# Ledger of designs, part 78: VH-VL binders against b7kms5

Target 1, 80 residues: b7kms5
Amino acid sequence: DTFETVRNTIRIESEVDESLRQLCHEERITKETWLEAAYLYLCEKPEELAQVIQLAQERLSQRKAIADYKRAKTMQERFL
Short names: E, the ipSAE of ESMFold2; O, the ipSAE of OpenDDE; V2, 0.75 times the mean of E and O plus 0.25 times the DockQ between their complexes.

## First folded at step 5 (VH-VL)

Design fa26 (framework fv_miptenalimab; at its last look DockQ between E and O 0.02; V2 from the best seeds 0.00; counts 0 for: pae E 20.0 > 2, placed apart)
Fold by OpenDDE, look of step 6:
Structure fa26 (fold): chain C 80 residues (1-80), chain A 128 residues (1-128), chain B 107 residues (1-107)
Amino acid sequence: as target 1 above (80 residues)
Amino acid sequence: QVTLVESGGGVVQPGRSLRLSCAFSGFSLSTSGVGVGWIRQAPGKGLEWVALIYWDDDKRYNPALKSRFTISRDNSKNTLYLQMNSLRAEDTAVYFCAHRTYKISFGSGTYSRYFDYWGQGTTVTVSS
Amino acid sequence: DIQMTQSPSFLSASVGDRVSITCRASQGISSYLAWYQQKPGKAPKLLIYAASTLQSGVPDRFSGSGSGTDFTLTISSLQPEDFATYYCQQLNSYPLTFGQGTKLEIK
């Protein structure tokens, strides 16, 4: 069977992206097929999926916190 | 219908080894998403998860027991095993095997997971 | 590890009573919570999964509620066959853990 693909943009934290890129290179796979495979795998192991979701939520919170900090810093600099 | 029957329990001295078996029917451990696990219950105490093995032979352990206990399977026999080494008095318990499954609601994307079928258990007594 | 704390450990009630058992997780477990019933000398029986979904064959007098860290098992009208020990279990992350159990006794 052939698969129809959907083009999208995924922004990954630089260190994680580099690590993932290296892994994919060594294993001769792509980040896209890795994500597909990982998702399918986790769908069949819901306890692990739950852990990944929780981790993803934490990382999202961290991103938001960093963004807020940057905004605050920028604002402070405007008043100096 | 799903059935699980444990065997191999008995009385053993501390430091000895014992292997439990769980013969199951009504499902295949080759089916994606299926798991089978061991849960034990000391006399008059609560339930303690021991280990779980997935359809793809991936294994999960209670960290407190991982160094001494090994979960394995024989798909050709539809049998689950628990190898218990260096047994201690605190390992005295009824050992249950249980079928683990999951359900996905594709409409909502929600996942469910549970041990839906249990055997009646086999008793392990570790005493001097 | 996620600790599951049930309350109360012991509960005395009469037939026809409405009873509730609570389970608290030491951290968020979403809705990945199951309830089991165990009678003396028997294996546990699944009652509720996904925190609030009734297992097939279980009477509808049993219900589950909650998400995150606080969960409740409710029996709307206690029947004689409901006197047993009940356990909650989190299936959010490994290691899988159970509550200490709640023994429901006849008053």
Scores: ipSAE 0.018, ipTM 0.734, lowest interface PAE 6.3, mean pLDDT 91
Fold by ESMFold2, look of step 6:
Structure fa26 (fold): chain C 80 residues (1-80), chain A 128 residues (1-128), chain B 107 residues (1-107)
Amino acid sequence: as target 1 above (80 residues)
Amino acid sequence: QVTLVESGGGVVQPGRSLRLSCAFSGFSLSTSGVGVGWIRQAPGKGLEWVALIYWDDDKRYNPALKSRFTISRDNSKNTLYLQMNSLRAEDTAVYFCAHRTYKISFGSGTYSRYFDYWGQGTTVTVSS
Amino acid sequence: DIQMTQSPSFLSASVGDRVSITCRASQGISSYLAWYQQKPGKAPKLLIYAASTLQSGVPDRFSGSGSGTDFTLTISSLQPEDFATYYCQQLNSYPLTFGQGTKLEIK
């Protein structure tokens, strides 16, 4: 009868978070239920899930590249 | 969709000052790794980098222009500025505003930093 | 400053030709080089970054090669829309310098 849940902290790009919050507000759902529903839906859709994974990989690479750029720029400042 | 629109050009006398504006949309200068800058092109000549400002307010200048030109921004208006002082005839050019970011090349594993979106430019003419 | 020298300054060619434009850096810049195309009255358009990587939406008849100091932009089969001025830019160190440009005209 009681649903088991886990609480986590997630960091989301501000533009994406703003859009997601607006969607959830307009549809009267929570961010948590949206995430659960999206994942469960995609589990039934192998091709769509693969596409989402590809996009997630691209975004992860972009975040890593930005972090590495900032670190490299700071190092250049120290020596220039 | 990224757009940049320059304004504030015109005809000015040598020794005067002029401030250029670049209104942009489709990105935020608060996004980590993003930069916006100025490139100019004298009539019939090539491209010359002028200045660049990054999301963390780090600023870089062409050393030949640093004594006279200042880059700045107004985050509330999504606007970039170029303050140009002590203008000379050789400052006559079309001034472009351009967005800069980087991507990693997966094949080579290198970080590429390039100006990917440009405005159409605003013309500055310095003439007596 | 790193000086970028393009060759040739002017190039006359016909539709269907294979053309090459070279860019030489005054010191090593690894692969931190971009190529731009600019048509009259328009802003430059990014073609190639990291010396050899095509920007999205750029036709695959364009290719870039080189590292260190010597770089080449190649158009494998020239099309009418390719007549423009081409610039290289080094992105290795400030100031971010451009080559002087190569004007590609129809013969």
Scores: ipSAE 0.000, ipTM 0.597, lowest interface PAE 20.0, mean pLDDT 84
Fold by ESMFold2-Fast, scan of step 5:
Structure fa26 (fold): chain C 80 residues (1-80), chain A 128 residues (1-128), chain B 107 residues (1-107)
Amino acid sequence: as target 1 above (80 residues)
Amino acid sequence: QVTLVESGGGVVQPGRSLRLSCAFSGFSLSTSGVGVGWIRQAPGKGLEWVALIYWDDDKRYNPALKSRFTISRDNSKNTLYLQMNSLRAEDTAVYFCAHRTYKISFGSGTYSRYFDYWGQGTTVTVSS
Amino acid sequence: DIQMTQSPSFLSASVGDRVSITCRASQGISSYLAWYQQKPGKAPKLLIYAASTLQSGVPDRFSGSGSGTDFTLTISSLQPEDFATYYCQQLNSYPLTFGQGTKLEIK
């Protein structure tokens, strides 16, 4: 039998990626299986899932703010 | 809670073999992420890493010692071993066993690894 | 192999002094550095891991800093029980390597 999988390209903070790679190496698992397991586990824990979603929302907002600031600064330097 | 106790040291002639043991408690080498290793220290000298074995039996050696030394374990006895062959005067040292673990820091998610608990050591003297 | 060099090799100090020991790696090791304290006839004791994280039970007068190739262990106010030999260790790459040690003696 065959598993139907989807290839995803994701960008995460370098320090977080390094930590996850080391964890996967220590536990002899893959990023793919860790991500699947973490999501499935949290889907059964509504209070914990809500906290994770809140953290994700905060991190996303911060990344957008930083990206917007960098773009604005670069454009100003280019045109002034 | 975590303890490691080395034994098996003594005086041995050059060219002979010796097996060291490390009896541990407070953790299991079957627990994922755990490793146990050997570090030695020659009289009046610094620390030298010898070998490390992980929970999944992955083994790492100091390349200078790999051909003569073998690390192994017996989970039924909670014991780590170091088989030392073709011993030389330069192998004279106190041999420590140490618990190796990793940690993911809360909040930051930063990964780190280190040796947190050490045994008292067992002395090996290679001389005629 | 990554060579770890400590300075100084010997340090003479008095109780109450602020002392610093440095450790330099021959190539980048990120923050995969630990500091150990060893007293005569005893096993090494972990003081600091991840270059700057204090091990549980270690007095807060000990601190670590640095990343990459240059690291420092600092004791803010030396106590009598701190006279010992200190070792740094890199855990970035195999083989794992230690510095040569710094012996801290009473002045």
Scores: ipSAE 0.416, ipTM 0.853, lowest interface PAE 2.8, mean pLDDT 92
ESMFold2 (binder alone), look of step 6: mean pLDDT 91; pTM 0.940

Design fa27 (framework fv_miptenalimab)
Fold by ESMFold2-Fast, scan of step 5:
Structure fa27 (fold): chain C 80 residues (1-80), chain A 128 residues (1-128), chain B 107 residues (1-107)
Amino acid sequence: as target 1 above (80 residues)
Amino acid sequence: QVTLVESGGGVVQPGRSLRLSCAFSGFSLSTSGVGVGWIRQAPGKGLEWVALIYWDDDKRYNPALKSRFTISRDNSKNTLYLQMNSLRAEDTAVYFCAHRTYKISFGSGTYSHYFDYWGQGTTVTVSS
Amino acid sequence: DIQMTQSPSFLSASVGDRVSITCRASQGISSYLAWYQQKPGKAPKLLIYAASTLQSGVPDRFSGSGSGTDFTLTISSLQPEDFATYYCQQLNSYPLTFGQGTKLEIK
């Protein structure tokens, strides 16, 4: 069935979410269909897919570094 | 090259109706994400937004003008219209049509929108 | 409606001067602000969008700054062709609204 779907929960940065919501509103599409279309399109473009994966890896690394720093700071403040 | 050319202005009596046209080229209002609006300017005064129509026929109006003005389009002619009813002396102005676009900034992903191409305007004078 | 208060209404300056025009929104509009230049008898021309992004083809002596409620358009070194009327516009919410304009005249 072409309409069989799975339910996902995702968290993204607030500024990115705002921009994506505006894009979806402008184009009369949903976040779900945008995600599906973007992934399918990039699967046909290996060089572009590699660039997107690199950006994703960089963003994930930055997010983890920030989270680790915040945890360390909180622990220090808790024991002051 | 994007061009917009307004027409249909003239001198009219208060209470009359007038329809303005905006012939455009270099884009299609059936293209997703695009819109075209009307902005007016009274002699010696500032700019006032009138109405905006999107590619999907979604319409937005200046609430002060919504009861008397109607925006519409004819995709087959690449033409935008502004139907003005019950004209008043204060409607005397140059009426511009303008292409509205949006942009997502590379890298940051930030959304923005703006009027990037404007027609030369057509003058409407309501005598009183 | 969001009111856009533009100041000054009139500004006199000389070629080579640095000038600034300000625009204040009655409510927060983030960076959804554009600046236009209009010469007598002509349509407005987009200079800046998203408060600080220069439109392609516009000289880099023009710059925009600000966010939220307070915005500034700066011309770093006035040229003869810069004498015109300048308008700000908020695009945060409907109805879209413009400032009343600043007329920049030769001193």
Scores: ipSAE 0.258, ipTM 0.809, lowest interface PAE 4.1, mean pLDDT 91

Design fa28 (framework fv_miptenalimab)
Fold by ESMFold2-Fast, scan of step 5:
Structure fa28 (fold): chain C 80 residues (1-80), chain A 128 residues (1-128), chain B 107 residues (1-107)
Amino acid sequence: as target 1 above (80 residues)
Amino acid sequence: QVTLVESGGGVVQPGRSLRLSCAFSGFSLSTSGVGVGWIRQAPGKGLEWVALIYWDDDKRYNPALKSRFTISRDNSKNTLYLQMNSLRAEDTAVYFCAHRTYKLSFGSGTYSVYFDYWGQGTTVTVSS
Amino acid sequence: DIQMTQSPSFLSASVGDRVSITCRASQGISSYLAWYQQKPGKAPKLLIYAASTLQSGVPDRFSGSGSGTDFTLTISSLQPEDFATYYCQQLNSYPLTFGQGTKLEIK
């Protein structure tokens, strides 16, 4: 086909990646096509999209909290 | 409810070793951000930090005690340990274990760290 | 190491009094300071963290102020259960250090 595509670099949790990889292998699809299909499907179902956005916001907050904690830990590790 | 209970204290002769235990409940030391520490208090004296262990098994020690003391944990038993070697009279103290918490102030971009829950302590007496 | 110095080391007061205890750090610690209360034979209890934030369950007669090197713990109206030893702690850098303590006794 003639779809124009873009290359994205995305960092996700390794366990999530492993689970997604297994799903894609079992279902004979790719991560790229799964991501496109999932987003398009959710765009047609606003209530489910809202729930996914809420989960995404929570995960982002958790990542920031962990990063801030590691920064705090490093500050306490000053020796001189 | 967070609880911590120390045990293993007693009377011990100088130069000997002793292992203290801290049994905890209400939190998991596998949870990101969690830490547990040991703080001691000699009779009639103030508080002195001994050691701290983080959820990722990273360890921090009072430099004065690092060569003789080792902090460790067993997550399957929800238990923290303090191995004390080459004990001296000046190690005589009540040893407390305490849960370490941190909080992020999103508006100010700062964080807070503190010891919020403490055990009752276990007494170590180093005497000949 | 960061040295924490409390003043006074001993304080006599009466129920109903307003009491202030100070804590000075030998170098800047921003707001990484906690206050603890310890009664005879008991473990320390967290009162205040981040220099001025009251721990849940602690009476509002307790307050903390300060930043950098100079900090104050205030009890606005002393109650019988407040007679205890108070400790400040810096959590800015390792090793973690405590003040020498302030013993608050009945006048």
Scores: ipSAE 0.000, ipTM 0.619, lowest interface PAE 20.9, mean pLDDT 86

Design fa29 (framework fv_miptenalimab)
Fold by ESMFold2-Fast, scan of step 5:
Structure fa29 (fold): chain C 80 residues (1-80), chain A 128 residues (1-128), chain B 107 residues (1-107)
Amino acid sequence: as target 1 above (80 residues)
Amino acid sequence: QVTLVESGGGVVQPGRSLRLSCAFSGFSLSTSGVGVGWIRQAPGKGLEWVALIYWDDDKRYNPALKSRFTISRDNSKNTLYLQMNSLRAEDTAVYFCAHRTYKFSFGSGTYSVYFDYWGQGTTVTVSS
Amino acid sequence: DIQMTQSPSFLSASVGDRVSITCRASQGISSYLAWYQQKPGKAPKLLIYAASTLQSGVPDRFSGSGSGTDFTLTISSLQPEDFATYYCQQLNSYPLTFGQGTKLEIK
């Protein structure tokens, strides 16, 4: 037992998952190894990492807006 | 091939009710991110959003119309409805139904929301 | 409500001209803006979504730009079939709202 791993459960948009799944099938790799490789590669490229972080921040903002809207809607319906 | 076909329009007297139908094909209103809306256009005027129904049966209305209009669907018939009550002269318009998409775009890296396919419209005239 | 204001409301141009139509939102809408083309007696047709993404099948002479509050639709070389009314729409918040429209007429 010299190989240490951590279990991570992540939720991503279904269309992104489908695209990534297809890529992994075609290239004969796993989502886990693709994620590790992508992160390690970007850590060596600060300018590209900055662009990825910007995209991630925009996606997070969009998800928060949707989640906040649904929560507000539920609260409003309870107090009508 | 997405198609939407509106029906149920006609001439109706003020204060009466009318139900419009939108028969659609080429998509399922059960698909995550999908919605269908009603948009109207008075003669010689611009576009005005009426109502929207989402894949999860969540509904949104133009606040000016919410008390008189109800959007509903029948997934078994692939049909959308707009129930219009207490009709007024200002409700005279062509009523369009349109497919709404909310999906991820790899090019921009963001989600996009838009009405991509529209029906030909059905005309409602409120007159006495 | 988010008010969408287009300018100009009427525009006269000739085939081959470069034409720009602007759309201003009363508050920030990020890139949740779509442009539609409507010809007399027909339903609106989607041209551009996410402020700058061209819909499949739309000629590449159409382009969109902007984010936040100020947006522009440009037709680089006007063709006869482009004479129509153009509408912008914000899809950021409820109620969904459209601009008043810009009627592009042959000069």
Scores: ipSAE 0.000, ipTM 0.608, lowest interface PAE 18.1, mean pLDDT 85

Design fa3 (framework fv_miptenalimab)
Fold by ESMFold2-Fast, scan of step 5:
Structure fa3 (fold): chain C 80 residues (1-80), chain A 128 residues (1-128), chain B 107 residues (1-107)
Amino acid sequence: as target 1 above (80 residues)
Amino acid sequence: QVTLVESGGGVVQPGRSLRLSCAFSGFSLSTSGVGVGWIRQAPGKGLEWVALIYWDDDKRYNPALKSRFTISRDNSKNTLYLQMNSLRAEDTAVYFCAHRTYKISLGSGTYSVYFDYWGQGTTVTVSS
Amino acid sequence: DIQMTQSPSFLSASVGDRVSITCRASQGISSYLAWYQQKPGKAPKLLIYAASTLQSGVPDRFSGSGSGTDFTLTISSLQPEDFATYYCQQLNSYPLTFGQGTKLEIK
């Protein structure tokens, strides 16, 4: 069987990437197969999928808040 | 249990503004993955998508209408709005609001998206 | 924009007939295709989503098939309540677009 694949470039937090790399090394899997398996597994568990989506939304909000704060702080320190 | 009821239509002169409302029940627009949109239909013609708003306030517009129409909502009132400015004769249509949702199939993880519940529509007639 | 073209625009048929309506997308839309039924003076009603998945409560005489650019809605044994206008819609990309509609009338 041959799988058709697509190439994606993603940016994730460095500490999360380090943890995931370690998990993949320990279990002899790849980041791509982990991502596929995690998504497929959660699609079989709607309640857990909803919780993961909520966590993802919270993390995105935190990234936006941090970016906004850093932008404001840089402006103040650079020009005051 | 899901219902959507449009209101605010009527006869209006070219160049005027009009705000349509859609009162909904049986779902919350703060629920992740949910959106509500406006679809219109001119007399004797087909369906034309107008705008869509998502639970996180992300908004999508028909590019032909984006400069004149604004979609918004009030979650506390379970109401969707369409602000229509600079109305033209070609805006004459029945305006429907519709619930948009997505589904991920168990097992396969397949994503699908559709409009499953529609209001009865409110008629807007632009004439001089 | 993705253009959706339905064929035929008008169809005359009798109760008990098998009828098919086709919908063609100007670009590939995978299976992001929905079919709606609209009766005069009423709102559209969702029949099929994901090209071939029957919406809950819709009679099993309705079926959808296809992927990519070519899609078909089939009614295996036409009933009196099926005389209506049918629309396809692509939900693959913005702006969302509909076919021009197929009006199904009594022969």
Scores: ipSAE 0.013, ipTM 0.658, lowest interface PAE 11.4, mean pLDDT 89

Design fa30 (framework fv_miptenalimab)
Fold by ESMFold2-Fast, scan of step 5:
Structure fa30 (fold): chain C 80 residues (1-80), chain A 128 residues (1-128), chain B 107 residues (1-107)
Amino acid sequence: as target 1 above (80 residues)
Amino acid sequence: QVTLVESGGGVVQPGRSLRLSCAFSGFSLSTSGVGVGWIRQAPGKGLEWVALIYWDDDKRYNPALKSRFTISRDNSKNTLYLQMNSLRAEDTAVYFCAHRTYKVSFGSGTYSVYFDYWGQGTTVTVSS
Amino acid sequence: DIQMTQSPSFLSASVGDRVSITCRASQGISSYLAWYQQKPGKAPKLLIYAASTLQSGVPDRFSGSGSGTDFTLTISSLQPEDFATYYCQQLNSYPLTFGQGTKLEIK
């Protein structure tokens, strides 16, 4: 083994995880190797990398909005 | 274009064996993500999945048929096989081979899987 | 095993009619459902996959809807060539299973 690796724990949306898991199963690869390959490929494609970053920013914004909504709703249920 | 052509069907007595073939063109079963399977249909009845083989030789069977049926392939001949042993009257059916593929939709990222191309079928009649 | 039940088993309709066929799974299958058309003496033909995605080359009068356990195939304006048997299939888990079929006959 010539590669030094690190263990990371990440949380992703369940629908995305299910799709990625199916893709990995179909192609007989792992999530680890898919992530490494995807990142390395995008690093060679500046325009595509920019599009991915934009999508990531949008998804992060949506996640924050959902979290804010849930928190506000819980507070209202307590005080209404 | 993708084509699949089944052969090897016929009339056979109960307890005997029969080997079906499916000659395909327009794709390779060595291409990653590709699978080919067998689906059968008894006279006047619906469709029943038999077996599936993937590009990496992973094999999946209908549990009701696994003990008697074996799926295999020869990539050099672009041919799929179904070895049927200990045949019974209830195995009487038209046997289709079909190309199985998957797709990940752009934008949504949705995974999908389906059988898109089918052969014309070969008829197996198990009769005494 | 996941059981697929189609309703109705037989359907009589006229050219120009709007026709709907339903398919129910005995447990959740998300959107892993395909619809096939089979004419007498012929192999099945893929119409719809992922419950609602129309296969290339299939007329847009065909549409699919549903998710989870309840699914519908709709033909908006029935044509003479649409009289056939229709099958749903779940591809969520092994063994792969089909509905019993719906035979669409001319009225």
Scores: ipSAE 0.222, ipTM 0.808, lowest interface PAE 3.9, mean pLDDT 91

Design fa31 (framework fv_miptenalimab)
Fold by ESMFold2-Fast, scan of step 5:
Structure fa31 (fold): chain C 80 residues (1-80), chain A 128 residues (1-128), chain B 107 residues (1-107)
Amino acid sequence: as target 1 above (80 residues)
Amino acid sequence: QVTLVESGGGVVQPGRSLRLSCAFSGFSLSTSGVGVGWIRQAPGKGLEWVALIYWDDDKRYNPALKSRFTISRDNSKNTLYLQMNSLRAEDTAVYFCAHRTYKWSFGSGTYSVYFDYWGQGTTVTVSS
Amino acid sequence: DIQMTQSPSFLSASVGDRVSITCRASQGISSYLAWYQQKPGKAPKLLIYAASTLQSGVPDRFSGSGSGTDFTLTISSLQPEDFATYYCQQLNSYPLTFGQGTKLEIK
């Protein structure tokens, strides 16, 4: 063994997962190595890292909006 | 790539019980925002919604069926169930399981809700 | 319960025709309406959601319009594979309800 690794389980949007899987297949890399490379690359590009963080914040807000809808529909039965 | 496969259908006598299963692949039933459910279709008739279960185990039923039908899931098996009790001739139908998507749009400030993936259906015939 | 009524229940047409199917809700459902196509012995297939948004992979000859209570599905140039039964569904409130269906048959 040449690397010390950690196993993580993450949940991502299915359309994003499909796109990433296609990219990994075409380039002959794995999701784990792509994630490592992407993070390391962005850490050296602060202007691009800021853009990625902004997108991540927007996506997180969207997921929280789904949870808010769930609570609202319990009371109103108008949103599905 | 999402697939849904129903099973458990068959011929049963009135008053008996039957449990349907739907095996999912390509997504997790516990994924935040996901909803899965059952829709049935009697021979030569249209579509009728049966029940829906949300990722957080919240459930919605067709009021006409709520007292006899129970929706549940087993996340460890990624499987959806429909327990049907006190079956009647009117329950004869093809039962489809379906995945429900909904998305928030910041541009429009609204949700889009739809059933995008369906299984092939399993047939339930209630007769003597 | 919200009642969904489709018109017509049966439609006969030829390849190349422009056809329209109407769906009416008994009360306002905003744009929470979907259209499905079903072929004999098969599960329904999503065509349009949010009244007017095409599902990915669906041919652009299909279009949807309307909001509130009146909705229309249009096929601009009918193809052989389009002969099927079409259903509208409201997803505004529980219980979820479907129209009775429109069977599109070759003339």
Scores: ipSAE 0.000, ipTM 0.612, lowest interface PAE 21.3, mean pLDDT 85

